# VHH binders against UPF0598 protein C8orf82 homolog: the designs that were tried, part 21

Target 1, 218 residues: UPF0598 protein C8orf82 homolog, of Mus musculus (Mouse) (q8ve95)
Amino acid sequence: MWPPSGAVRNLALVLARSQRARTCSGVERVSYTQGQSPEPRTREYFYYVDHQGQLFLDDSKMKNFITCFKDLQFLVTFFSRLRPNHSGRYEASFPFLSLCGRERNFLRCEDRPVVFTHLLASDSESPRLSYCGGGEALAIPFEPARLLPLAANGRLYHPAPERAGGVGLVRSALAFELSACFEYGPSSPTVPSHVHWQGRRIALTMDLAPLLPAAPPP
Short names: E, the ipSAE of ESMFold2; O, the ipSAE of OpenDDE; V2, 0.75 times the mean of E and O plus 0.25 times the DockQ between their complexes.

## First folded at step 16 (VHH; framework vhh_lunsekimig_d3)

Design q2 (from y1 with R58N V60Y; at its last look DockQ between E and O 0.48; V2 from the best seeds 0.75)
Fold by ESMFold2, look of step 16:
Structure q2 (fold): chain B 218 residues (1-218), chain A 120 residues (1-120)
Amino acid sequence: as target 1 above (218 residues)
Amino acid sequence: EVQLVESGGGVVQPGGSLRLSCAASGFTFSSYSLYWYRQAAGIERELIAAIRSGGSTNYYDSVKGRFTISRDNSENTMYLQMNSLRAEDTGLYYCATFDYSSGYWETDYWGQGTLVTVSS
């Protein structure tokens, strides 16, 4: 029996699908002007984060690796101040807000506002996932038991800071790399049951599932 | 410095084939995973094929069975063989490699892209 050319069972976690999950962006079309001032000495700006973890002005016509914000200090400030949008303004379309003094920086997302992009200190006893290009300043402990593969979209999730929604997306390339560590059960060939990490076989807890969207009612 | 240069894009008929190349320099090619991304007009950039240093691969569902990623470590070159091309495959194709240990965007390396147009 000839085996497949690749590691098919280790790769049942498919690459991220090109679906607008639109948990943040699909509820309504809104009108705004970048830099608008609805009140004296207040400025409002509008941002978008894609499923690769790259941050853009929401109205940017071209969104790719060339046009994303890359300045470390800006990214760290933006994401470290991120919280749910309870401002009374644009809450349905921009579920998150980064406050900088009187500046309101609204954020909507393709999937999640936190997107894990890199894996720091992977050889150590304390590896960390970093997000959105922020290096150690935007990093949290890697918890392999709490990786959550989601069958509905083929994407991988991990715990994230509570103020940023509690769950973050693992970008497609990093999810591919981590998929080498997955083990699948006989009843679910597309969703792994265990992860192998640093010599340990760890059952996936699935405890993040309640934080992810349920199917809409019929 | 790390450099990635794509080539092989062009205009083809539906059902045709193209082979893309990504020539790499400035890093130990055999030690890193390599990726092909695609971006069509009005669509977000998507990872469509990936290959690890050890040679294992994965593909986005819409290209599975039609596209084959491969690498030649002696020539520091990655390839994407694209068969049975469809209009939806039209777009800019980028190769990439990432230093996951840094955490910064500056150590994610991208080519400038090669255009594939599938035109009836």
Scores: ipSAE 0.828, ipTM 0.931, lowest interface PAE 0.7, mean pLDDT 86
Fold by OpenDDE, look of step 16:
Structure q2 (fold): chain B 218 residues (1-218), chain A 120 residues (1-120)
Amino acid sequence: as target 1 above (218 residues)
Amino acid sequence: EVQLVESGGGVVQPGGSLRLSCAASGFTFSSYSLYWYRQAAGIERELIAAIRSGGSTNYYDSVKGRFTISRDNSENTMYLQMNSLRAEDTGLYYCATFDYSSGYWETDYWGQGTLVTVSS
């Protein structure tokens, strides 16, 4: 009667490395030259996305609506290929990378690399949030329940593509428009509990909250 | 063609007041939200005040209690009354309106800006 060999189930603690959504931490200014070639046939460029969702060359002296990139094809190509920077180069200073042929386009951002700028088909059953001026080509379904107002900084967030960090910023002007739909309770006058959308009262899920940096302790 | 034209900028001492105007044309003024942005030297452009078509307003914390945004639909003009001005209020002030339905930057409309300088 051979004693049953107790299969020690090695509970592989899958350390779920909480992929902390790489925040665009304003880390130390690194030295670079636009168009540099660290390898043959490779060119590196450095970009910046502001809190309005406008894309600039990082070293642009003036960053305004006039100097931002507006070419739709370029924007679509750039942001559709955006991923976390794991290239071993400039990862701290430029946490995102967009590859285009022989070009490495490093990206840093003020808050999030995805900034929602427009609301498409708002009167339809399937509204879409467009980001970084990319029109329908850079758009995802609008999920009003998943809007996250962050009291710590007064900004509004929405789910974004996982490849681009999973959380996007809603630009301030659009956030202002959407805020008209928020319901505030007497217990929390600064954080809405519900959103009114297309005649429906919808509870905010706050599911993005763990992905955002905790407000510095007061 | 949509046009926004800012005016009223100038040099003022700390504690002083200015009133900015934004004259609008080329769109149904009363149907759109309007915005004031400012851009200080070396700083990103920031939204400081907003007014919806229905008249509801919002302000950036730094200007709350000091600035008042208003609109006159009969004159197609938006205003920014700025009181108790501070050195940090120095910058280029922009009027803006947006069509959110297009998804493109071409439907973001900006004025040329008016310069506000607060200096002793």
Scores: ipSAE 0.847, ipTM 0.940, lowest interface PAE 0.6, mean pLDDT 92
ESMFold2 (binder alone), look of step 16: mean pLDDT 80; pTM 0.788

Design q3 (from y1 with A50V; at its last look DockQ between E and O 0.58; V2 from the best seeds 0.58)
Fold by OpenDDE, look of step 16:
Structure q3 (fold): chain B 218 residues (1-218), chain A 120 residues (1-120)
Amino acid sequence: as target 1 above (218 residues)
Amino acid sequence: EVQLVESGGGVVQPGGSLRLSCAASGFTFSSYSLYWYRQAAGIERELIAVIRSGGSTRYVDSVKGRFTISRDNSENTMYLQMNSLRAEDTGLYYCATFDYSSGYWETDYWGQGTLVTVSS
């Protein structure tokens, strides 16, 4: 009668490293030169995305609608290849990286690298959120239930591609338009509970809340 | 061609008032929401006031109670009445409108801006 070998199920505590969505914490100004070549045949460029979703050279003196990148092909290429910066270079200052051939395009942002700028096919059954001026090429399905209004900063967020941090900012002008669809209850006048979209009353899931930095304690 | 032209900027003392105008052309003015932005030196452009096609308005907290956005559809003109001006209100003020359905920057329309300087 052989005693049953108690299979010690090693509960591998998969420490789910909470991939804290790398916030664009614009920490320490690092020294760089646009177009620098740390290695042969490699060029490094440094970019900035503002809260409007406009892309700039990081060292641009003037950052406005005139000076932002508007070339659609460039924007599409840039943002479609965007990933967290794990290159060992400038990771703290430029938390995102877009690779284009021999070019390393380092990116920092004011809030999120993905900024939703337009709502496409809003009258259709399948509306899409476009980001960073990339039109249909840089767009994802619009999920009104997953809109996250953050009371701490008054900003609106939506799910974004995981490769780009998983959470995107809705630019203020678009956020304002979308906010017209929000339902506020008497118990929470500052945080909506529902969104009215295409004749439906939809509860907000708030599922993105854990991915956003907790409001500093009051 | 869509055109937005801001005017009314100038130098004013703290506590003073200014009225900005945005003359619009090249689109159905009454059908679009209109926006006022401002940009202070070294600071990113910020939305400060919105007026929808239906006339509803919203303001950022920093200008609430002091600024009033309005529109005259008959004249294709938007206004910003600014009262009780402060030094922090100094900046370039932009008029804007957006076609959200296109997805492209080319359908974001901005004026050239009008400079507001609040100084003692």
Scores: ipSAE 0.425, ipTM 0.766, lowest interface PAE 1.0, mean pLDDT 90
Fold by ESMFold2, look of step 16:
Structure q3 (fold): chain B 218 residues (1-218), chain A 120 residues (1-120)
Amino acid sequence: as target 1 above (218 residues)
Amino acid sequence: EVQLVESGGGVVQPGGSLRLSCAASGFTFSSYSLYWYRQAAGIERELIAVIRSGGSTRYVDSVKGRFTISRDNSENTMYLQMNSLRAEDTGLYYCATFDYSSGYWETDYWGQGTLVTVSS
């Protein structure tokens, strides 16, 4: 999916450079051309999502809060159509794919394709986590009992839509804010046992641990 | 309009000190958490410290004990005191604040950054 021109005026210059026939040789490198057309009227694009939840073209030279995609309709469409990449193309390097008509939008990520960035309606009966800058349109119920702090990398995880891998990363700023709610037991000084939320003391379920590579073995 | 303006960056020798400031306007400063991030060349931007509206702080391990974040609500200014600086602290330092309740990137506010170079 092509980003809207209003939010990314300089993107046209980057895309023009990335569309030149480039190849990379090397064991871990993947060769592609942005906008490539393996068959008529089909285009392929390659994206990257960082640990802050910001979406970029995979080959962008500068990836930061200035250059990320911000157009709400684009982000909602991209992440709403995200699924595991079973296309037969680039599956090892790009584990996820967003299908928009005849466009195949491949995604790889620093950690998880869903990164929770904001906490909506936090004072209500139904607080929600939103991801990747998508506001209410990319939001799911906040389940404090299912927060998973992972000692191996110091990151925080939460359930995510199954089509997008089932587990999402809580971006570092929001994780720091939520860490004030954690309670640690005497036998686990680096991993909390409970979360305090809206006046309730809630035991952490740890039920997401099997979905992560660094999870303790059962 | 929300504005965040960093200052205090410069060139310093290893072991030296710098004090960064972040002057804020256009929002109720005392109600928001404030963040310092840094970005070194070739590395993704990283959060290094937070100071919450109530004054509590958190730091990443690499700066804990060397950096101190503080805020002055009467001056609408946040500070980062950086001591015992190392070469790996070189980078562009940003202040930020976020409106978590909106869910949109446009309500995440960033400064333009101030450059810190630690060289021998």
Scores: ipSAE 0.729, ipTM 0.886, lowest interface PAE 1.1, mean pLDDT 86
ESMFold2 (binder alone), look of step 16: mean pLDDT 81; pTM 0.804

Design q4 (from y1 with A50M R58K; at its last look DockQ between E and O 0.51; V2 from the best seeds 0.74)
Fold by ESMFold2, look of step 16:
Structure q4 (fold): chain B 218 residues (1-218), chain A 120 residues (1-120)
Amino acid sequence: as target 1 above (218 residues)
Amino acid sequence: EVQLVESGGGVVQPGGSLRLSCAASGFTFSSYSLYWYRQAAGIERELIAMIRSGGSTKYVDSVKGRFTISRDNSENTMYLQMNSLRAEDTGLYYCATFDYSSGYWETDYWGQGTLVTVSS
């Protein structure tokens, strides 16, 4: 059941169907057509999320802030319905799937499907991280002790909903902001040991590290 | 209306220098962190430098020591001094500022970009 929405969601589906004839170029890339119908009344669309948390059609030629999806209700619907892809279709190339009625919205990502973009109520007793531009509707409690700086790629991670892989990426700008709160040990200048948050010195747990694969080389 | 306008891009030889400017209006400039991003052909847009409202800075390793970000709150302008330029620095350079408290894309603001080309 696709939620009722304004013209932006209808236009996004029309635009996806208008891009149906294009395929992503690549020597070993998976082939698909936006809006394909492998069975009656079912449509399939293919999406990409970058390391800034911006959502695109996977085959869009230009991926930047101007071209990313921004409609709040669409983003909330997309990411709140995100599940691991166990559909039997495109599982290797698109590890996640957002289901809307009979519509299968496949997702692959540069790093993680959840990318934390904003920090809501940061001065309150209950700060929250929000992801992918979804505001309060796509937000979880901020857990500073569970921030994971990963030396292999220089990126910062935080717990995310289990249905979306359990760990999310903190986008670079927010990670830069939060880096002012880190305390580095004398023998480990690239991996902090503690975070200072709201006047408290908190040891980093590092408990997310087993959930992350090794970073690719630069 | 919030507006960010980059300028100062151009063509330069390897080893040369450029100074980029980001003129800002429509918001309380001194209260926000400001960012420079770049986007080269064939790669995703990357954050390269940040300056906080209090003036502290952070850089990615690939530009550290070569680029200097600064801000002039009296002129509502941020700068990027780019020295020892390399071919890999070629790309569109964007300034940005974000309202982290909103949680919405519509309150993340970007300039239109200024092109930097480093070639012989």
Scores: ipSAE 0.799, ipTM 0.924, lowest interface PAE 0.8, mean pLDDT 86
Fold by OpenDDE, look of step 20:
Structure q4 (fold): chain B 218 residues (1-218), chain A 120 residues (1-120)
Amino acid sequence: as target 1 above (218 residues)
Amino acid sequence: EVQLVESGGGVVQPGGSLRLSCAASGFTFSSYSLYWYRQAAGIERELIAMIRSGGSTKYVDSVKGRFTISRDNSENTMYLQMNSLRAEDTGLYYCATFDYSSGYWETDYWGQGTLVTVSS
C-alpha cells in the first residue's frame, strides 16, 4: 500500500507589487500638443500641479498665482476625477489622468498631485483639510496624528484619497503653520514625535513613511 | 480690497545687503501670518520666511542666519532684511498672506513682487 504522494501546495507567493507611489519626478520631455486628438472626438490636455497645489497648463511659460486655474468648478471636476494614468499614453511623463467627457487631462506634479492648501473650519470637532484650492468640495478630515514630517526634504505630508496616490503634500506655508504644533524631544530634535492639537498631545503615527520614497542614501 | 506691495528690490553685489518691505492694506494685518516667497528664473516659487501674528518666525535652511523677517503692526508693514546675499538669492520676491479657512485661491493674497538681483 504505497503512501499517497503529498500534494506540494504551490504557495503562490502573491508578490504584493509594492505600489511604489509613482513619484512625479520622471520628466522625460515628451512631445505633445495641447488639445491634440489622437482619436476621433477625443482631446488631450496636459497639466501640471506645483508644490503649492496650483494647477497649470503644463506648457505655461509662467507658472504663478496669476496663471493658475482658479475656477472652483473646474478644479473640483478635475481633481475629483483624478486617477493614476493607466491609459497607455504618457504614463511615465504624466502619471495621473483626469477624464472629463471627451477630454483626457494628463497630469504631472512636482511632488504629489494632491496638495493640501487650507485648513477649513468645521462645526465638527476636527477641521477639514482642503486641497488644490477646491474648498469644501475637495477636502478630507484632518488627521493630525497622521501628519508625516519628512526630514529628507523638509516637507510635510498627510493622507490623501487613494485614487490620487494616498499621500498628499502639505503646502509649505500651511506646513510652517502646523509645525508650531509639533513637539520635539531631546533625542530627536529634527523629527517631531507628537503634535499638539486642540489641547491634546497626540503621537505621530508615521504610518505614511513606507509610502514615501526613502531618502536617497547620504 | 487686500493689497500687498513689495519694495526695496534692486541690484546688489555678492555679500551685500538689501531690505525689502511689504506694505499691506485691506485686512487686519496684526491677525495674520505673513510670508516671503521668491522665484528664480525657471524655478518654482519657494517659501523662504514666515512671521506669525504673534511674532514667531520660521526660515528655510537656505536663508537661515542671513535673512531676518520682521513686522511692524503699527505701520502694516512686513520687512525682510537680507544679508550676505548670494547669486542664488536672485529672483522675484513676493509678499503673501493666506486665509486658510476659505479653501479658495481667491483668499490667497500676493504682491506683485520686487526683483532682487545679486550679481558681481
Scores: ipSAE 0.886, ipTM 0.956, lowest interface PAE 0.5, mean pLDDT 92
ESMFold2 (binder alone), look of step 16: mean pLDDT 81; pTM 0.800
OpenDDE, look of step 16: ipSAE 0.882; ipTM 0.954
ESMFold2, look of step 20: ipSAE 0.754; ipTM 0.911
ESMFold2 (binder alone), look of step 20: mean pLDDT 81; pTM 0.800

## First folded at step 17 (VHH; framework vhh_lunsekimig_d3)

Design r1 (from y1 with R58N V60K; at its last look DockQ between E and O 0.49; V2 from the best seeds 0.72)
Fold by ESMFold2, look of step 17:
Formats: structure tokens, sequence, C-alpha cells
Structure r1 (fold): chain B 218 residues (1-218), chain A 120 residues (1-120)
């Protein structure tokens, strides 16, 4: 399985992330320097988003809730300018790019670049899902009928802005909270058929499934 | 100020048991879901057990049947009873609680973690 997650990843060193600091002199994957300047007055930076929605420098040695970027204005700017990487640079390793002035901010991710983290209260008819710690500035209408549980990896997905890939991951804690609203078919205990939301019983559309690759993990 | 403080980590032989505690303060404990996360070296931090305010629970498959999450609302404390420990359970264990309605990282609360080492 390429690459596995969990404890198996630790045993196989499948991403070789700890070795990339040593790649500039050898035949190894993806060589870059944070802040490199391929043209005058242009800087390039390299980022990673985990399955919790937390943003890090790609070469950060410690990636956890303490070390992730938290500055709201930076996160909102970064994710609002995110688009597919068609720059001609690093496209295979970093599928997304955030263009911030003269900065090219390359992004790769564990699952999806958009990770929904919170469900915002609303005075309107429908609540909103926010992503990557951006509050209302990085939020979209919650569409419970379009939640997609994916049996292959046990994860939950929801529509996301097209510019950021069209589909986003619901982080595991929020997915756990939402799972209380799922109804399973009479003989199918592993894939829900309906969601109960605000007193309504809503059939799941499954319309996001074509946007997701067949997921090998775990 | 919201605080979460883990305790109970240590070194244990395979097959042994440990009981982790998470002491909470600064919020209405009984109203929130609570979570245990684990981070092993070279592995992304993962949710391993969760308990809702109403007491229902869920577990990652690899710990199901061996770990039990519980809460004592009168003591503002969550627990993780860890039995039949294995080498792959080694890691830093965090407790967490989240205010989902805010949308900001500053209202996701994490402890500093307690280290569990399973070695033979």
Amino acid sequence: as target 1 above (218 residues)
Amino acid sequence: EVQLVESGGGVVQPGGSLRLSCAASGFTFSSYSLYWYRQAAGIERELIAAIRSGGSTNYKDSVKGRFTISRDNSENTMYLQMNSLRAEDTGLYYCATFDYSSGYWETDYWGQGTLVTVSS
C-alpha cells in the first residue's frame, strides 16, 4: 500500500519526509529551499496541510496543533487564493498554489486541501461549514444531502470551492459529531443512506463520488 | 482560561495497562464532546477515541475492545483506560475539546500530551 497511514507509515518511512533535507546533493525526490528566488523579487514557499486542516511549512520537523499556522488573516489569504498549480514549477509534487503578491506558495496535502473543521452557528436557514481555521471568511453553506462517507478510508467528504478541488475532507472529530445524524439502510450497516438534519430525513445524493479517486488507505 | 492537563503516561511492557486522565477547567465540561488523540513518531496525529456530552463513544478500529474512554462530569475529568498494550500504541497522547461554532483554531483546545512507551 502506497503510502500507508498510521503506525505502518512509521515503520516503512513511506513519505521519506525526514530525508528531504538531505536531497540537494543526491538522487531523491523534490528539492527546494524555503524562500528561494527563481526570478527577481519573487519568493517561493512550500506548505503542507494535514487531515486535521492544519497548515505547516512542508519541511517543518514537528507538525502538530502547537506548530501549525494560526494567524487568521494569513490563513484566509492563503486559502482564498488557492488554485491548481499550473505554474510550470513543482506541479507533480505540489498540486496547488496560492499566489500572494510576489510569493508563490506551493501546497501539498495528506488528503484534500480543504478540510472542514467547524460547523458555524447561523441566524439564517442553513448553517455553514468552515475550513482550515478560517471562520466565516473560509466558509460555505452546509449541504447535508451531499455528505459523502467513503468506505475505502472511513472518511467523510463535503462539497468545496471548485478552485480548491471541488471536494473537501470533514476532519475526524467533526465527522464523529455528524455521524450521530446518519441513518443506515435496512441491511447495510457500513454505508449510510440518509442524514437526519433539523427535523428532516434527507437521502444522501452520493454525487461527489466521481470527484474522489479510489482511496487505497488504509 | 480553558486548560486540559493529561497525566498517567509512562513506560509499560507489552500486554500491560495504563490509565490516562485529562483534567479540564475553564469551560462547562458536561456540555462538550471530548477526544483522545495519539501521535507516534513519523505518523500524523490521529483521533483514537471520542465521547459525546451525552456519553456515546467511538473508537479507532485498532484500539476498539482494548481502550475505554469515559468521563466523570462531577470531577471535570476524562479518562482513557488502555489494556493489552502493544508496541504500536507508543506515542504522545493528547486530550482535546472543540467549540465548533467559532470556526477559529483558538477555540480548539488541546492538552500538552502525556507520553506512553510500550517496550519489551
Scores: ipSAE 0.677, ipTM 0.866, lowest interface PAE 1.3, mean pLDDT 84
Fold by OpenDDE, look of step 17:
Structure r1 (fold): chain B 218 residues (1-218), chain A 120 residues (1-120)
Amino acid sequence: as target 1 above (218 residues)
Amino acid sequence: EVQLVESGGGVVQPGGSLRLSCAASGFTFSSYSLYWYRQAAGIERELIAAIRSGGSTNYKDSVKGRFTISRDNSENTMYLQMNSLRAEDTGLYYCATFDYSSGYWETDYWGQGTLVTVSS
């Protein structure tokens, strides 16, 4: 009675293709028209998110706090549906896409499409980090241990929704506030090792470091 | 209503100095961090200097050693002393303060801006 040949379960190593967080590469100026219709009943719009997390039409001449989109419902709809652009259109120039009904909203950014803008007060043990001015509707749990200060560009990052690239930028003003909680050691005066949060000393994990390019996008 | 009003901008030669002021009202000035931003033509608005309620400061590297942010809580006024000005310092300068707890753009408070032009 020959023992049955053990089926070597080929563990298909699903090579988790390290989805390199698509950086908003400032690629070549592409030609487009706002509201263009490449297909019947489809409209395409082109947007830009700045380092402050403010959303603009890409072709806006002036991009400031006056000209940015502020409508909460629009922002929530826009960013909640944000995903990598795999549409076959403008993928290099606009690496993200938000679909809204018949509208294709192409998005490029200076750094990350998710920019954390506010730290929401919560009665809960952990505050929520809100992004792109979307209030509670665009917020995730704040994870102080996972803050990533990047010495190369002086910016601060935090985990973001995977659909939006997995890493978000903390806007400079908020980063400045959060930096007050950082602990620097004598061996590394420019890169903190710990964060003091709610009376606790927490080691920074630096787990986001592999997801960020070593050099700022050109 | 929160109001921020910048002043002190103008035209100056390279190497010159300016002092900007930001008069604030409508909130507890001493309890908030304050910020100076600038925006050059065709460039994104950038944070250049920040001061916490406790007085600690930070600067963008490009202005470090040349600019000094300060605040007078008795006068509800923030200042930016700018020395050794360069052509690249040309832009509209904004003062700002933020309520981070709201999550909305409406609680980001900005001044109207003051123009600084550094030219020969």
Scores: ipSAE 0.911, ipTM 0.967, lowest interface PAE 0.5, mean pLDDT 92
ESMFold2 (binder alone), look of step 17: mean pLDDT 80; pTM 0.794

Design r2 (from y1 with R58N D61R; at its last look DockQ between E and O 0.46; V2 from the best seeds 0.59)
Fold by ESMFold2, look of step 17:
Structure r2 (fold): chain B 218 residues (1-218), chain A 120 residues (1-120)
Amino acid sequence: as target 1 above (218 residues)
Amino acid sequence: EVQLVESGGGVVQPGGSLRLSCAASGFTFSSYSLYWYRQAAGIERELIAAIRSGGSTNYVRSVKGRFTISRDNSENTMYLQMNSLRAEDTGLYYCATFDYSSGYWETDYWGQGTLVTVSS
């Protein structure tokens, strides 16, 4: 057993603080063990998805583009089986659950569990947004009229599968690319009124706004 | 073989300036948007500045007016000029470019990062 230095005994605290610094303050750290078995033949694992759509074990000490899960089959399986957590376990801290046989894979999120990362077939008549690195297997039709820019947090949202909360985040880099298509009306220079897509001028519906809570206070 | 290599990080006093460079190879540089991200210890990586293939730019509020992103398509290099540096600008700075058409993490390309330390 290595004797602890000050650096190693603080990594769990740093990771927990890092996971919450950009999403929600005041969420208490929960107690769990990866792979725990609360009843026979059941295993529980705990995951985190960041605002860039990258998936990690929740207690991972280093969360970056090198250490995220990248295996396509795993990502597709994980996110395609995602549902709201109604298991009676960890519901407050982990609002979503991915079920794989008798594994309960709890998920908590910096923002939304679905994060759109790529835009497939963007020059075609049927472009699709894909999420969380899953390619065509984790993709839905792109609906430019339903893009929702939120002034409170400066982020961009789009419809997502209802089983995964109905609304997904567009990661910041893709949101920047799409913002070139926005037109701002006389109401505000910070909130667009229309999107220009493939030669069409389309009014933004804003119909997703009721599904998103206001940004938390500072 | 896409490669991104950052340079120009270092230690600087508050109020000072640094210029970061991102040398790129293995793709048609002029056709892609480029991004600067920043990650402080214990904080998630955040996009701070972006520049499209056509040259238009955007910045997060905390750096707007202090940082300038630019690109030199003839040298396949992106830059970040950082002025009026503050202690909270300390962190690892990454450049990135993404192939949005693929849908897979393996076609998002990142540099290894360059460290900026702002200390008095």
Scores: ipSAE 0.774, ipTM 0.912, lowest interface PAE 0.8, mean pLDDT 85
Fold by OpenDDE, look of step 17:
Structure r2 (fold): chain B 218 residues (1-218), chain A 120 residues (1-120)
Amino acid sequence: as target 1 above (218 residues)
Amino acid sequence: EVQLVESGGGVVQPGGSLRLSCAASGFTFSSYSLYWYRQAAGIERELIAAIRSGGSTNYVRSVKGRFTISRDNSENTMYLQMNSLRAEDTGLYYCATFDYSSGYWETDYWGQGTLVTVSS
């Protein structure tokens, strides 16, 4: 009677590396030149995204609606290729990178690199959140249940593409519009529990909360 | 063509008051939410007050209790009453409205701004 070989189920503890959503830590002023060529046939550019979702050259003296990039093709190309910066260059100062041909486009942001700017097809069964002015080309399904109002900074967040950090900021004006749908209870007047969307009462999941730093980036 | 024209900016002493106006044209004024933004020198533009088409209002904490946003749909004009002005309120004030359905920056409508300077 051969004793049953106890199959030691190696519980591979999948260490879910909590991919801490890389926050835009823009604190260290690094030296760079726009259009620099660290290697042949490569050019490096440095960009900044504000809390409105507007894209600028990082060294722009004036950052406003007039000076931001508005070219749709450029924006779509830029943000569709956006990823965390693991290039070994400027990673601390520019935590995101968009590769466009021979160009390395380094990006820092005020809050999140993805900023939702528009709500497309709001009256449809399948509304979409568009980000950074990219129209339908830069849009994801709207998930009202996953909206995260953060009391600490008064900002609103929504899920974003994982390649771009997984969490996006809803620009203030759009957040204001969406906030009209929030339900507040007497026990928590500052944090909504539900959202009313298209005639349905939906509980907020707050599932993005662990992905956001407790303290606003300095 | 959508047009927004701000007016009423000027120089005022701390503790003083100003009333800004935004004259709007080129769209159904009563159907849109309207916004006041401001931009101080070297600082990003910030939303400070909003008014929905139905008249509900919202304010950032820094201006709450001091500023009042209102609208007159009959005159296609939005207002910002600013009381108890502080030095930190200095900046260019913008009127704005947005078409959220388009997804493009071109459907963000901004005025040229009016300058508010609070100085002793």
Scores: ipSAE 0.488, ipTM 0.786, lowest interface PAE 1.0, mean pLDDT 90
ESMFold2 (binder alone), look of step 17: mean pLDDT 81; pTM 0.803

